# VHH binders against 8-oxo-dGDP phosphatase NUDT18 (nudt18): the designs that were tried, part 33

Target 1, 325 residues: 8-oxo-dGDP phosphatase NUDT18 (nudt18), of Danio rerio (Zebrafish) (Brachydanio rerio) (q568q0)
Amino acid sequence: MDSQSSILEENLEKILRGEGLEFDSVAEQVDPVTLRKNVCYIVGAVIFNSKEEVLMVQEAKRECYGRWYLPAGRMEECESILEALQREVREEAGIDCQPITLLLVQEQGPRWVRFIFLAEETGGSLKTTAEADDESLQAHWWDRKSPLPLRAHDILSLIDAGLKYRRNPWFPVTQPVDFPCHVVCQRLFLTFISSRADADDRLWLLMSNNNTSHHPRLPIVVSFRTYISKAVSKLIEDCMPSSYISVHIRGILGVQHNGRIPGKTDGICFNTLVLLENTEEGAEIGSPPSLETDCYRWQEVTNQGLKAKIIERIKDGSVLPFQSL
Key: E = the ipSAE of ESMFold2; O = the ipSAE of OpenDDE; V2 = 0.75 times the mean of E and O plus 0.25 times the DockQ between their complexes.

## First folded at step 22 (VHH; framework vhh_7aqx_2)

Design e1 (from d3 with D59R; at its last fold request DockQ between E and O 0.79; V2 from the best seeds 0.75)
Fold by ESMFold2, fold request of step 23:
Structure e1 (fold): chain B 325 residues (1-325), chain A 128 residues (1-128)
Amino acid sequence: as target 1 above (325 residues)
Amino acid sequence: QVQLQESGGGLVQAGGSLRLSCTTSGFTFSSYAMSWFRQAPGEEREFVGAISGSGGSTRYADSVKGRFTISRDNAKNTFYLQMNSLKTEDTAVYYCAAGRLPDWIAYYWDEEISYDYWGQGTQVTVSS
């Protein structure tokens, strides 16, 4: 294999492992996002004790006073996602924690992202009513059976996901990695699987076709002015408009964020696994869709080990889930 | 295309009443929470009140509670602010806003970042 193929394969392996890559350049006309001005990130924690009781906090805010929820709150300036998680759990529940894995990433519109973590207690002590403040009234381990007035029921599926992951993980541990990014964007692991009755499946990956890089790059789509979930569909419509294609966002391979310089590194890069399927009735598909632009090209993944890894992630759905609301 | 259009503003004597309307188009009205914000000259824009997409939940700023009532008519895609017992301090430009507020965003119902679409505003002036 040549030096360009070796670099590409190395980079693909890093992304599959959740290690990320230094953020690639994007269009110069896109302004950086700014935390609390045009984006808001929320962290939430699912933490169990040895009895599989879940950590809950009692809300102090007037409109939900006395009701219970997971420890959760907004990221602040100059924080990493993990630092925000640890700060929120300490402020609301009085305990220290370490992340185990992201369980779910949720979006609403172009401005809101919520990161839900499975995490473990590493120290501290539960907040008591003597320590009540504007952040919370107290914290408690909930047996998940006794009646408890909840702020909202959306957390029940999150708690269930955390319990299931503890028992039988269905995707690799995925944690945010420390790479700066100035926009909310996706690096697309955009796949097409072609097959014929008389041959093994072939795997194709969409690559950027540009002259500013010494090695092949995966496409980057900025989602600041559109939903993250919509941005990939727009790219498909632009470069494959005459094809009968359905787009399946399988999930997230990795999350990249730094947060150190307000207004410059407040963005997030998601490494997103996407499967394209041909919707033509009865067609046996031997090649990927035609591209109606020179901006991209299809690259076949011929390394059999790497091909197998990617296909497994696609087929098993063994990726961090992404939810658009 | 999404549009929010306020109407019903004007000049009113202290102690009087006004009803503001916000007509909407270009989105599924019942899926959106609706809010009123106001901005007096030289001040930051402040929250007045909000109503859930279904109309089953309402919230008000303390300064207007008991005097202002918000409501919506999902059949007409219209959102209302009934203002009673008006005070000179209620003088402001009133803006309607729309946002999709799942439970984890609804916690921040009184913040501008929670709302995606905004009207141009209508002036309310309360004279002594």
Scores: ipSAE 0.673, ipTM 0.841, lowest interface PAE 1.1, mean pLDDT 87
Fold by OpenDDE, fold request of step 23:
Structure e1 (fold): chain B 325 residues (1-325), chain A 128 residues (1-128)
Amino acid sequence: as target 1 above (325 residues)
Amino acid sequence: QVQLQESGGGLVQAGGSLRLSCTTSGFTFSSYAMSWFRQAPGEEREFVGAISGSGGSTRYADSVKGRFTISRDNAKNTFYLQMNSLKTEDTAVYYCAAGRLPDWIAYYWDEEISYDYWGQGTQVTVSS
């Protein structure tokens, strides 16, 4: 096995497991993002007790005083996403928690990114009104049936997602991994499947063609002030005729974040699974779309096990969902 | 092309009144929350107030509450800031901003980062 192919396969497997890869380089000189300056991250928790009640917190903020929401808040400087989650849940609810998995990533161009977790209680005690502060007034286990004045109704779908996942996990446990990144970006697991008559499907990955790289690398696109989908679309438009290419963002395979050095490692790298489809009538289905640039190349995945695994993930949609708002 | 244009700024004496307008184009006005921010010399930009897309909800900074009123006319794609009982401390460049503010971001309505589009600003000077 060509050493390069082996490395690629290993890296692909890591990504599929939700693990991180070292951030190589972004082709374009982009300034680092700074938490709470030009990017904000929010963490939220869906936590159930043994009675399938959901942990709710009563808002202390003036504008929504007395209304209820999930434990959620902005990340602070020098903390990981997981640390932030635990901190917020503790501060707002008095509860110690352990994250189980990411449930949803939400982004807005990406000035705002919200990480919603399914988590479990590990200790603590519900915050009471006697403990009210600027973080929250109190915490309560909500049976999801009794009337409760909500801050916003968007949490209902999150709660449902949490319940659904608990009952039947449809994607592997996905947690942020500690890898430094200076920008908000996506490492693209960009795939094309070519079907052949009476033959196994062929799987192709788009790779960066960097002469300086010792090994094939997945493309990285910067998503600063751009929606995830738009960033991907732009890359496709730049590298291939796009008129008959359908871009399907399947979801997130992994989240890389460090956050330990303010203004330097406040970025996030999303490992994003993307499927390209050629919708042109009469198009040769046996090969991936032609590229208009030498900056990228198609690499066929020849490892049968890996190929099968990737195709399965694509077909099942067993990836962390994201939402652009 | 998205455009936000402030108008109505100027010089006014303390205790006086001024009405700012923000005229918008290039986006669905009614779908956006509108806000006013201001920046005094040597100071950071600060939130003044905001109004929801529907106009059903308004918010004000404590420093301007009771003195300033925000309104919007969706038919005219225009956003307003009525400033009464002006103080010297109100001297600043006033900016209008627009943001969609989905529910989970709306909680942070007072944050600059919540808004997508900005005007160029209009100078308000309050003399003693």
Scores: ipSAE 0.790, ipTM 0.895, lowest interface PAE 0.7, mean pLDDT 93
ESMFold2, look of step 22: ipSAE 0.668; ipTM 0.832
ESMFold2 (binder alone), look of step 22: mean pLDDT 86; pTM 0.887
OpenDDE, look of step 22: ipSAE 0.702; ipTM 0.853
ESMFold2, fold request of step 23: ipSAE 0.639, 0.630; ipTM 0.825, 0.824
ESMFold2 (binder alone), fold request of step 23: mean pLDDT 85, 87, 85; pTM 0.871, 0.894, 0.869
OpenDDE, fold request of step 23: ipSAE 0.779, 0.768; ipTM 0.890, 0.884

Design e2 (from d3 with D103E; at its last fold request DockQ between E and O 0.84; V2 from the best seeds 0.74)
Fold by ESMFold2, look of step 22:
Structure e2 (fold): chain B 325 residues (1-325), chain A 128 residues (1-128)
Amino acid sequence: as target 1 above (325 residues)
Amino acid sequence: QVQLQESGGGLVQAGGSLRLSCTTSGFTFSSYAMSWFRQAPGEEREFVGAISGSGGSTDYADSVKGRFTISRDNAKNTFYLQMNSLKTEDTAVYYCAAGRLPEWIAYYWDEEISYDYWGQGTQVTVSS
């Protein structure tokens, strides 16, 4: 096997395991994002006790005063996503926690991303009304049955997702990985599956043609000034404008963030699994869509073990969910 | 092309009233939360109040609560600020802003970063 093919396969395995890859460069010159100036990240926690009661905090902010929500808050300068989670749970609920896995990543435009975690209690004690402050009034375990005035209904589906994962995980543990990024971007695991009745499926990946790299690399698209999901669609329109295809963002294989240097490492790289589907009826095409640029090329995955693993992730939906609003 | 245009500013005596309007175009108005911010000379821009897309929720800065009322008319794509019992410290340029805020962002609707679109501002001057 070729040396460049071995490097690519090793890197693909790392991405599939959620380990990430060093963030080298982007195709365009883009200014770094700055936390609290042009991006905001929210962390939220779903934590259950042994009775499957969920950790809730009573809001202190005037417009939702006395209403209940999951522990959640904004990431601060110089902290990782996991550090933000642990700080927010401690500040609002008095509880120490350890992340189990991301449950959901949500976006709203280029400025807002929310990371919802399933986590477990590791220490501390519930915040009481004697400890009320601007962060929260108190914390309680909620039996999920008794009436409770909620700040918003969105947390109910998050709690349900946490219960589902705890009882029967459907994707591998996925946690943020410590790699600095200066922009909000995606590394695209962009796939096409060609199906022929007379042969096994063939798997194709879109690869970047980069004269400065000694090996093939997955494309990176910057989402600053546009929605994360829209940036993927824009790439497809630019390089495959004549093709009848639909774009399916399957989910996130990994999240890369560091946060250590304000204004320089406040970005996030998502390793995003994308499936392209031919929309032309009745066609069983043996090749991927035509590319109208030399910036990219299709690479067939010929290693049968790796191919099977990637196809499994696509078809089983075994990826961290991503929601764009 | 998204446009937000404030109007209705001017000079008014302390204790008086004034009504600001923000006319909008280029987006689905009822899907957006709307907010008023103001900036006095030499100061940072500050939150005045916000209203949800449906109009069912409102919030006000403590300095204006009870004196100012925010409303919207989704049929006219127009957002209003009724200012009563005006004080000299209410003197500022008033800006309207619009943002599409799901629940987890709406919590922060008193912050500038929550809003995608901004008007050019209208001057309100309150004399003693």
Scores: ipSAE 0.639, ipTM 0.819, lowest interface PAE 1.1, mean pLDDT 87
Fold by OpenDDE, look of step 22:
Parts: sequence; C-alpha cells; structure tokens
Structure e2 (fold): chain B 325 residues (1-325), chain A 128 residues (1-128)
Amino acid sequence: as target 1 above (325 residues)
Amino acid sequence: QVQLQESGGGLVQAGGSLRLSCTTSGFTFSSYAMSWFRQAPGEEREFVGAISGSGGSTDYADSVKGRFTISRDNAKNTFYLQMNSLKTEDTAVYYCAAGRLPEWIAYYWDEEISYDYWGQGTQVTVSS
C-alpha cells in the first residue's frame, strides 16, 4: 500500500470516528473570525431527568420575561464549546451537567451557529426564584405535558430529538474536539457512489489537488457571507459546471473548535459528509462526474472495510444532523 | 440588489418630534426583522429598537422606551421610527437594519450581528 494511501485511509478513519485533523494550509487570504464581532455561537442543552422531564429555565430578559426555554446562551471568549455549555446550564439552571453528545448543529451562515447538546445532570440544584438574576429567574423540570409559556416553540423539536436519541441513538456520540481553526469552514467528505448491477458499489471521494501538500487532502471550503451549506454547492458548481449534480449534505461527522485565542482561533471546522448524485438523464452511473478543473480529483476508496463504513454512514444517515436556517 | 434608505432626519428642538423612515427593496420585507440603531459622535453604535417581520413583536432600548415607537408597513416595504420628546442625547446618526431572524436568533435582535443589511444612516440633531 502506497504510504500516501495509508495516510489517507487513516485520516478518513479518524474523521469517521469524530476525531479532528490539523489544518495544513488554509488559504492565507481569509480573515479570521472573531467571536461576538462577526460570528456568534450559541450552545443549548436538552437534559432529562429519570422521569423524562426536561430541564427548562425561565427567562429574565425583558422581551421574554417569564417565558421558558432550554438552557442556552452565547459562547464567551476563551472557552470551549463544552465549557460554554456547562457554564450556561449552571448559570441559568443551577445544574451541573455532562454533555452526552451533540444532538444538532444549526447555522445561519456563517454568523450564527448553534450547538444543541444532549446532556445529563451530574450535580447542582435547581435555580430558585430567590436566586433570580440577569441570566434567569428559575429552573424547572418540565413534564412536557403541563402548560408552559415558551419563549419559542423551536425547542419542541429539539426535545423530541433528544428523546429519540436516548431511545435509539442513530449516530455515534459526537463531541467537539480541540483543534484550532481561524475561520468557519467545512472539511468536505464528498462522496459519489457508483452502483453496478452485478458488482459491488464503488465509492469515490473528491480530493483536493493542492500542490502544496504531498498528501491527498479533503477539500476545505470557507463560508464567508453565505450559508455554510451553500458553500458545498458552490464548490460543486465550480468543479462540475457542466454536470447536473444533486448535493446531499448528509450531516456532520465531527466538529473542530479551540476558541482559546480570541480573534485567531475562534473558527470552527465541520467535517461534513456529503453525497453527490448525478441527476443527468443517461448519465453513466458507473463513474463519478467529470471534473472541469485540475484542482480536484476523484479517489476511489478501495479499502473494503473503510468503504463499507462510509457507505453505511451515508445510507443510514448515522451522522450528526446539520440544519441551515 | 438590497437597498435600505433612511429619511426624515434633521434638526429639531428638544421636546420636539421626528419621524424616520426606512425604505427597502431587494428582499422579502415581511420575512425580515427590522431594527433601528444609532451612533453618536465618539460613541459606539447602540440598539434603539426592533420589530419582527410580522410586526407582532417590538422591543426598545431603555433610553428610548415610552418616547420612541417603531412600526412597519409591509405593503410599502417601509420601516418607521417615531421619535417623540426628543432629547439632546438622542443626537446621532440613525441606521436602519434588516435581518432574517429565526426564532433562536430573534432573542438577540438587539445585537448588530443579527442583521444582514444596513442603511447609510440619517442624521438626527436635537438642539437645546
């Protein structure tokens, strides 16, 4: 096995496990993002007790005074995503928690990203009205049946997702990993499956041909002023302008974030699994779409184990959900 | 092309009233929350008030609450700021801004980062 192929396979395995990869060279021309200046991150927690009640906090903010929401808030400088989550839950609910998994990532790109966690209580005590402050008035375990004036109804789907995951985890535990990134970007696991009637499916990955690296690399796309999800479409359009390609963002395999150096490492890298489909009538299903640039190349995944894992993830949708709003 | 254009600014005496308008084009007006911000000389830009896309929700800075009223006319793609009982401290350049705010972002509509589009601003000067 060519040393290069081995390295690639190893990197792919890492990504599939939700682990991070170091950035070799992000285009020097992209300005770093700065938390709370040109990007905001929100963390939220879905926490259940033994009675399947969900932890809710009562809002102290004037605009939604007295209404209830999940523990959620903006990340602060120099904290990790997990630290932010734990801080917010503590501040708003008085509860100590441990994240179980990322449950959902939402973006309004790229200025807003929200990380929703399924978490569990590890200690603390429910915040009471006597402890009311600017963060919250009180916390309560909600049975999800009793009337509760909600700040917004978007939390209902989040709660449902949490319940669903607890009952049947449909993707591997996914937690942010500590890797510095200066921009909001995606490392793209761009896949194409070619099916042959009498043969095993072939799996192709789109790889970057950047001459600066001796090793095959997955494409990285930076989101400037557009939705993170749109960045993928743009890349495909640029690479395959003559092809009719349907882009299916399957979800997130991993989240990389450091956040320790304000204005330098406030970025996030999403390892994103994408399935490309050729929708052209009469298109040969046996090969990936033709590229019209030399910046990228198709690489067939020949490792049977790795191939099977990737295809399974694609087919089952066993990835962290990602929503563009 | 998205455009936001403020109008109605000018010189007014303390205690007077002024109505600002923000005329918009290039986007679905009713789908956007609208806000007013202002910036006084040497000061940071500050939130004045906001209104949801439907017009069903409004919020104001404490400094202008009870004196200023925000409204919108979705049929005219126009956003308004009625300023009453003006004070010298209200002197600033007033900016209108538009943002598509999902529910989870709407909570932060007092933040500049929440808004996608901005006007050029209109000068409001309140004399003693």
Scores: ipSAE 0.813, ipTM 0.903, lowest interface PAE 0.6, mean pLDDT 93
ESMFold2 (binder alone), look of step 22: mean pLDDT 86; pTM 0.881
ESMFold2, fold request of step 23: ipSAE 0.613, 0.605, 0.608; ipTM 0.812, 0.813, 0.808
ESMFold2 (binder alone), fold request of step 23: mean pLDDT 85, 86, 84; pTM 0.870, 0.878, 0.864
OpenDDE, fold request of step 23: ipSAE 0.806, 0.808, 0.787; ipTM 0.902, 0.903, 0.893

Design e3 (from d3 with D110E; at its last read DockQ between E and O 0.88; V2 from the best seeds 0.76)
Fold by ESMFold2, fold request of step 23:
Structure e3 (fold): chain B 325 residues (1-325), chain A 128 residues (1-128)
Amino acid sequence: as target 1 above (325 residues)
Amino acid sequence: QVQLQESGGGLVQAGGSLRLSCTTSGFTFSSYAMSWFRQAPGEEREFVGAISGSGGSTDYADSVKGRFTISRDNAKNTFYLQMNSLKTEDTAVYYCAAGRLPDWIAYYWEEEISYDYWGQGTQVTVSS
C-alpha cells in the first residue's frame, strides 16, 4: 500500500494498543483548559492484597468523618494522572502502588472527570491512627464482608469491577500516556460496519478530509464546552443528519495527558471507539451513511488483520468503560 | 430553560435577621444540590452553605455556622437561607447555585466549579 495507508495503519495499531499519538492542533480556535479553574480531575484506586482484601481509607473530612472509602483525590498542578494516583494512595493510605490498568472513566460535565484504577501495592505500610491528618485517619484492608460504614456505595461496583478484571480481564491494559493536550477532547475511532448476506462484513472509519498534514488523521472533537458524550452526537448531527442512524460509544481505547505546564497542557485527549448503526427496518446497507460536509470522508479498512482486531473490540466490548453522569 | 432567581435581599441592622429565597425552574429540582455563595465588594466569591437534593445533608462555612440555616422545599422548587445575628461583615451580594453532584463531586461542594447554574444575586446590606 502507499505511504499514507501505511502511516494510517501504523497509527490505528498504536491507538488500539493504547499507545496514543502526538496531539495535533485543533482546527477551530479554542482556549486551553486550566486545572482547578474550568476542569477538575479525580483519581481513585482499587488495590487488593494477596487475600483479595481491598484497600480502604477512613475519611477525616467533617461531612464524612470516620466513614470509609477508596483512596481518592484531586489531581494537582504539574502532575500526570499516574503521579496523582500514586500521591493520593501514599498520602491517604501510606501505601506505594503501581497502576495495573484504568477500570473506568467517569464524567460529569463539562468540568469533572474521574479516573478509577486497578493498582497493586509495591511498598509502604498502612497509615495508622497515630499518623492521622487532614488527608485521612487511617487505612485498612477490608475483607468486603465485615461491616464498615461507607462514605458512599458507588465504590462497591468499582471494587467488583477490579475483582472481575483481576480474574478475567475483558479489555487490554489501558493506562494514560504522556502526550500534552491543551483541551478536553476526543480523537474519534468512529466505525461503520456494512453487512451483505453473500459477503464478509466491510469496515469503514471516518477520517478528516481537510487535514493539511501529509497523512490522514482521525477526527478530533472538543468536549470542554459540553459533555464528552454530547460532543460526539453533535458531530454526527452536523455531518450525517439522518433519522436512521444510532450512535454507540463503545468506550475508551486510550487516554493522553501530560499536565506539565499549568494552563497549557492541562487538557486530556480520549481515543474513543464509536459504532454507527443503521436503524432502517429491513434495509441491507452496503455503504456508510452519506456525509453532508466535505470536512470528513469514509475510509475502508482493507487490511484483514487490522479489520479483525477492530471488529473484535466493537463486538466483544473489549474497551475501557466510559460513564457519563 | 434553567432559571434561578434570588429574592429577599435588603437593608437590615446588625444583630437582625433576613430570609433569602431562590426560586428555580427548568430542571428537576430534587435532583440538584443547592448552594449559597456571597461576594463582598472587591473580594472573591465565597461559599456560605449547601444542601443535598433530598435535603438530608447540609454544610456551612465556619464564618456563618450557627447563625445561618439552609433549607429547601422540593414541592415549591424553592431554596432558602435564613440569616440570623447578622454582622456588618455579612454585607455582600448573595448568589444561589445548583449542581447535579454525584458523591465524588459532592465531596467538593464548597467550590464554585461544582455548580452548573447560578442566579444573578441579591444584595444584602448590614448596617451598624
Scores: ipSAE 0.667, ipTM 0.840, lowest interface PAE 1.1, mean pLDDT 87
Fold by OpenDDE, last read:
Structure e3 (fold): chain B 325 residues (1-325), chain A 128 residues (1-128)
Amino acid sequence: as target 1 above (325 residues)
Amino acid sequence: QVQLQESGGGLVQAGGSLRLSCTTSGFTFSSYAMSWFRQAPGEEREFVGAISGSGGSTDYADSVKGRFTISRDNAKNTFYLQMNSLKTEDTAVYYCAAGRLPDWIAYYWEEEISYDYWGQGTQVTVSS
């Protein structure tokens, strides 16, 4: 096996496991993002007790005073996503928690990203009205049935997602990994499956063809003033303008974030699984779409085990959900 | 092209009233929360008030609460700030802003980062 191929396979395996890769470089000189200046991250927690009650906090904010929501808040400088979650849950609910997994990533990109976690209580005590402050009035376990004036109803789907995951995890545990990134971007696990009659499916990955690097790298796209999801579409449009390609963002394989150096490492790199589908009538089913740029190349995944694993993830949708709003 | 244009600014005496308008184009107005911000000389831009896309929810800075009223006319793609009982401290450049705010972002609609589009601003001067 060519040393390069082995490295690629290893990197792909890492990504599939939710591990991080070092951030290489983005082709475009993009300014670093700065938390709370040009990007804002929110963390939220879905926490259940043994009775499947969900931890709720009562809002102290004037605009939604007395209404209930999940523990959630904005990340602060110099904290990891996990630290932020734990901090917010503690501040708002009085509860210590351990994140189990990311449940959902939401973006209104690239300025707003919200990380919703499934977490478990590890200690603390429910915040009481006597402990009310600017963070919250109190915290309760909600049976999800009793009437509760909610700040917003968007949490209902989050709660359901948490419950569903607890009952039947449909993707591997995914937690942010400590890898610095200076921008909000996606490392694209961009796949194309070509089916042959009476043959095994062929799996193709789009690779960056940078003249400067001798190692095959997955494409990285940066969102600038656009949705993160749109950045992928743009890349495809640029690379395959003559092809009728449907872009299916399947979800997130991993989240890389450091956040330790304000204005320098406040970025996020999403390892994103994307499936491309050729929608052109009569398109050759056996080959990936033609590229009209030299910036990228198709690489066939020949490792059968790896191929099967990737295809399974695509098919099962066993990835962290990503939502653009 | 998205455009936000403020109008209605000017000089007014303390205790007087002024109505600002923000005319918009280039986006689905009703889908956007609208906000007024203001910036006084030497000061940071501050939140004045906001209104949801539907117009069902409004919020105001404490400094203007009870005096200012925000409204919108979705048919005219226009956003308004009625300013009553004006004070000298209300002197500022007033900016209108637009943002598509999901509920979880709307919680932070007092933040500048919540908004995607901004007007050029209109000067409001309140004299003593």
Scores: ipSAE 0.834, ipTM 0.913, lowest interface PAE 0.6, mean pLDDT 93
ESMFold2, look of step 22: ipSAE 0.634; ipTM 0.817
ESMFold2 (binder alone), look of step 22: mean pLDDT 85; pTM 0.865
OpenDDE, look of step 22: ipSAE 0.807; ipTM 0.901
ESMFold2, fold request of step 23: ipSAE 0.637, 0.663; ipTM 0.813, 0.836
ESMFold2 (binder alone), fold request of step 23: mean pLDDT 84, 86, 86; pTM 0.861, 0.876, 0.878
OpenDDE, fold request of step 23: ipSAE 0.799, 0.720, 0.809; ipTM 0.899, 0.861, 0.904
ESMFold2, last read: ipSAE 0.418, 0.616, 0.581; ipTM 0.719, 0.811, 0.799
ESMFold2 (binder alone), last read: mean pLDDT 84, 84, 84; pTM 0.861, 0.856, 0.863
OpenDDE, last read: ipSAE 0.368, 0.728; ipTM 0.700, 0.866

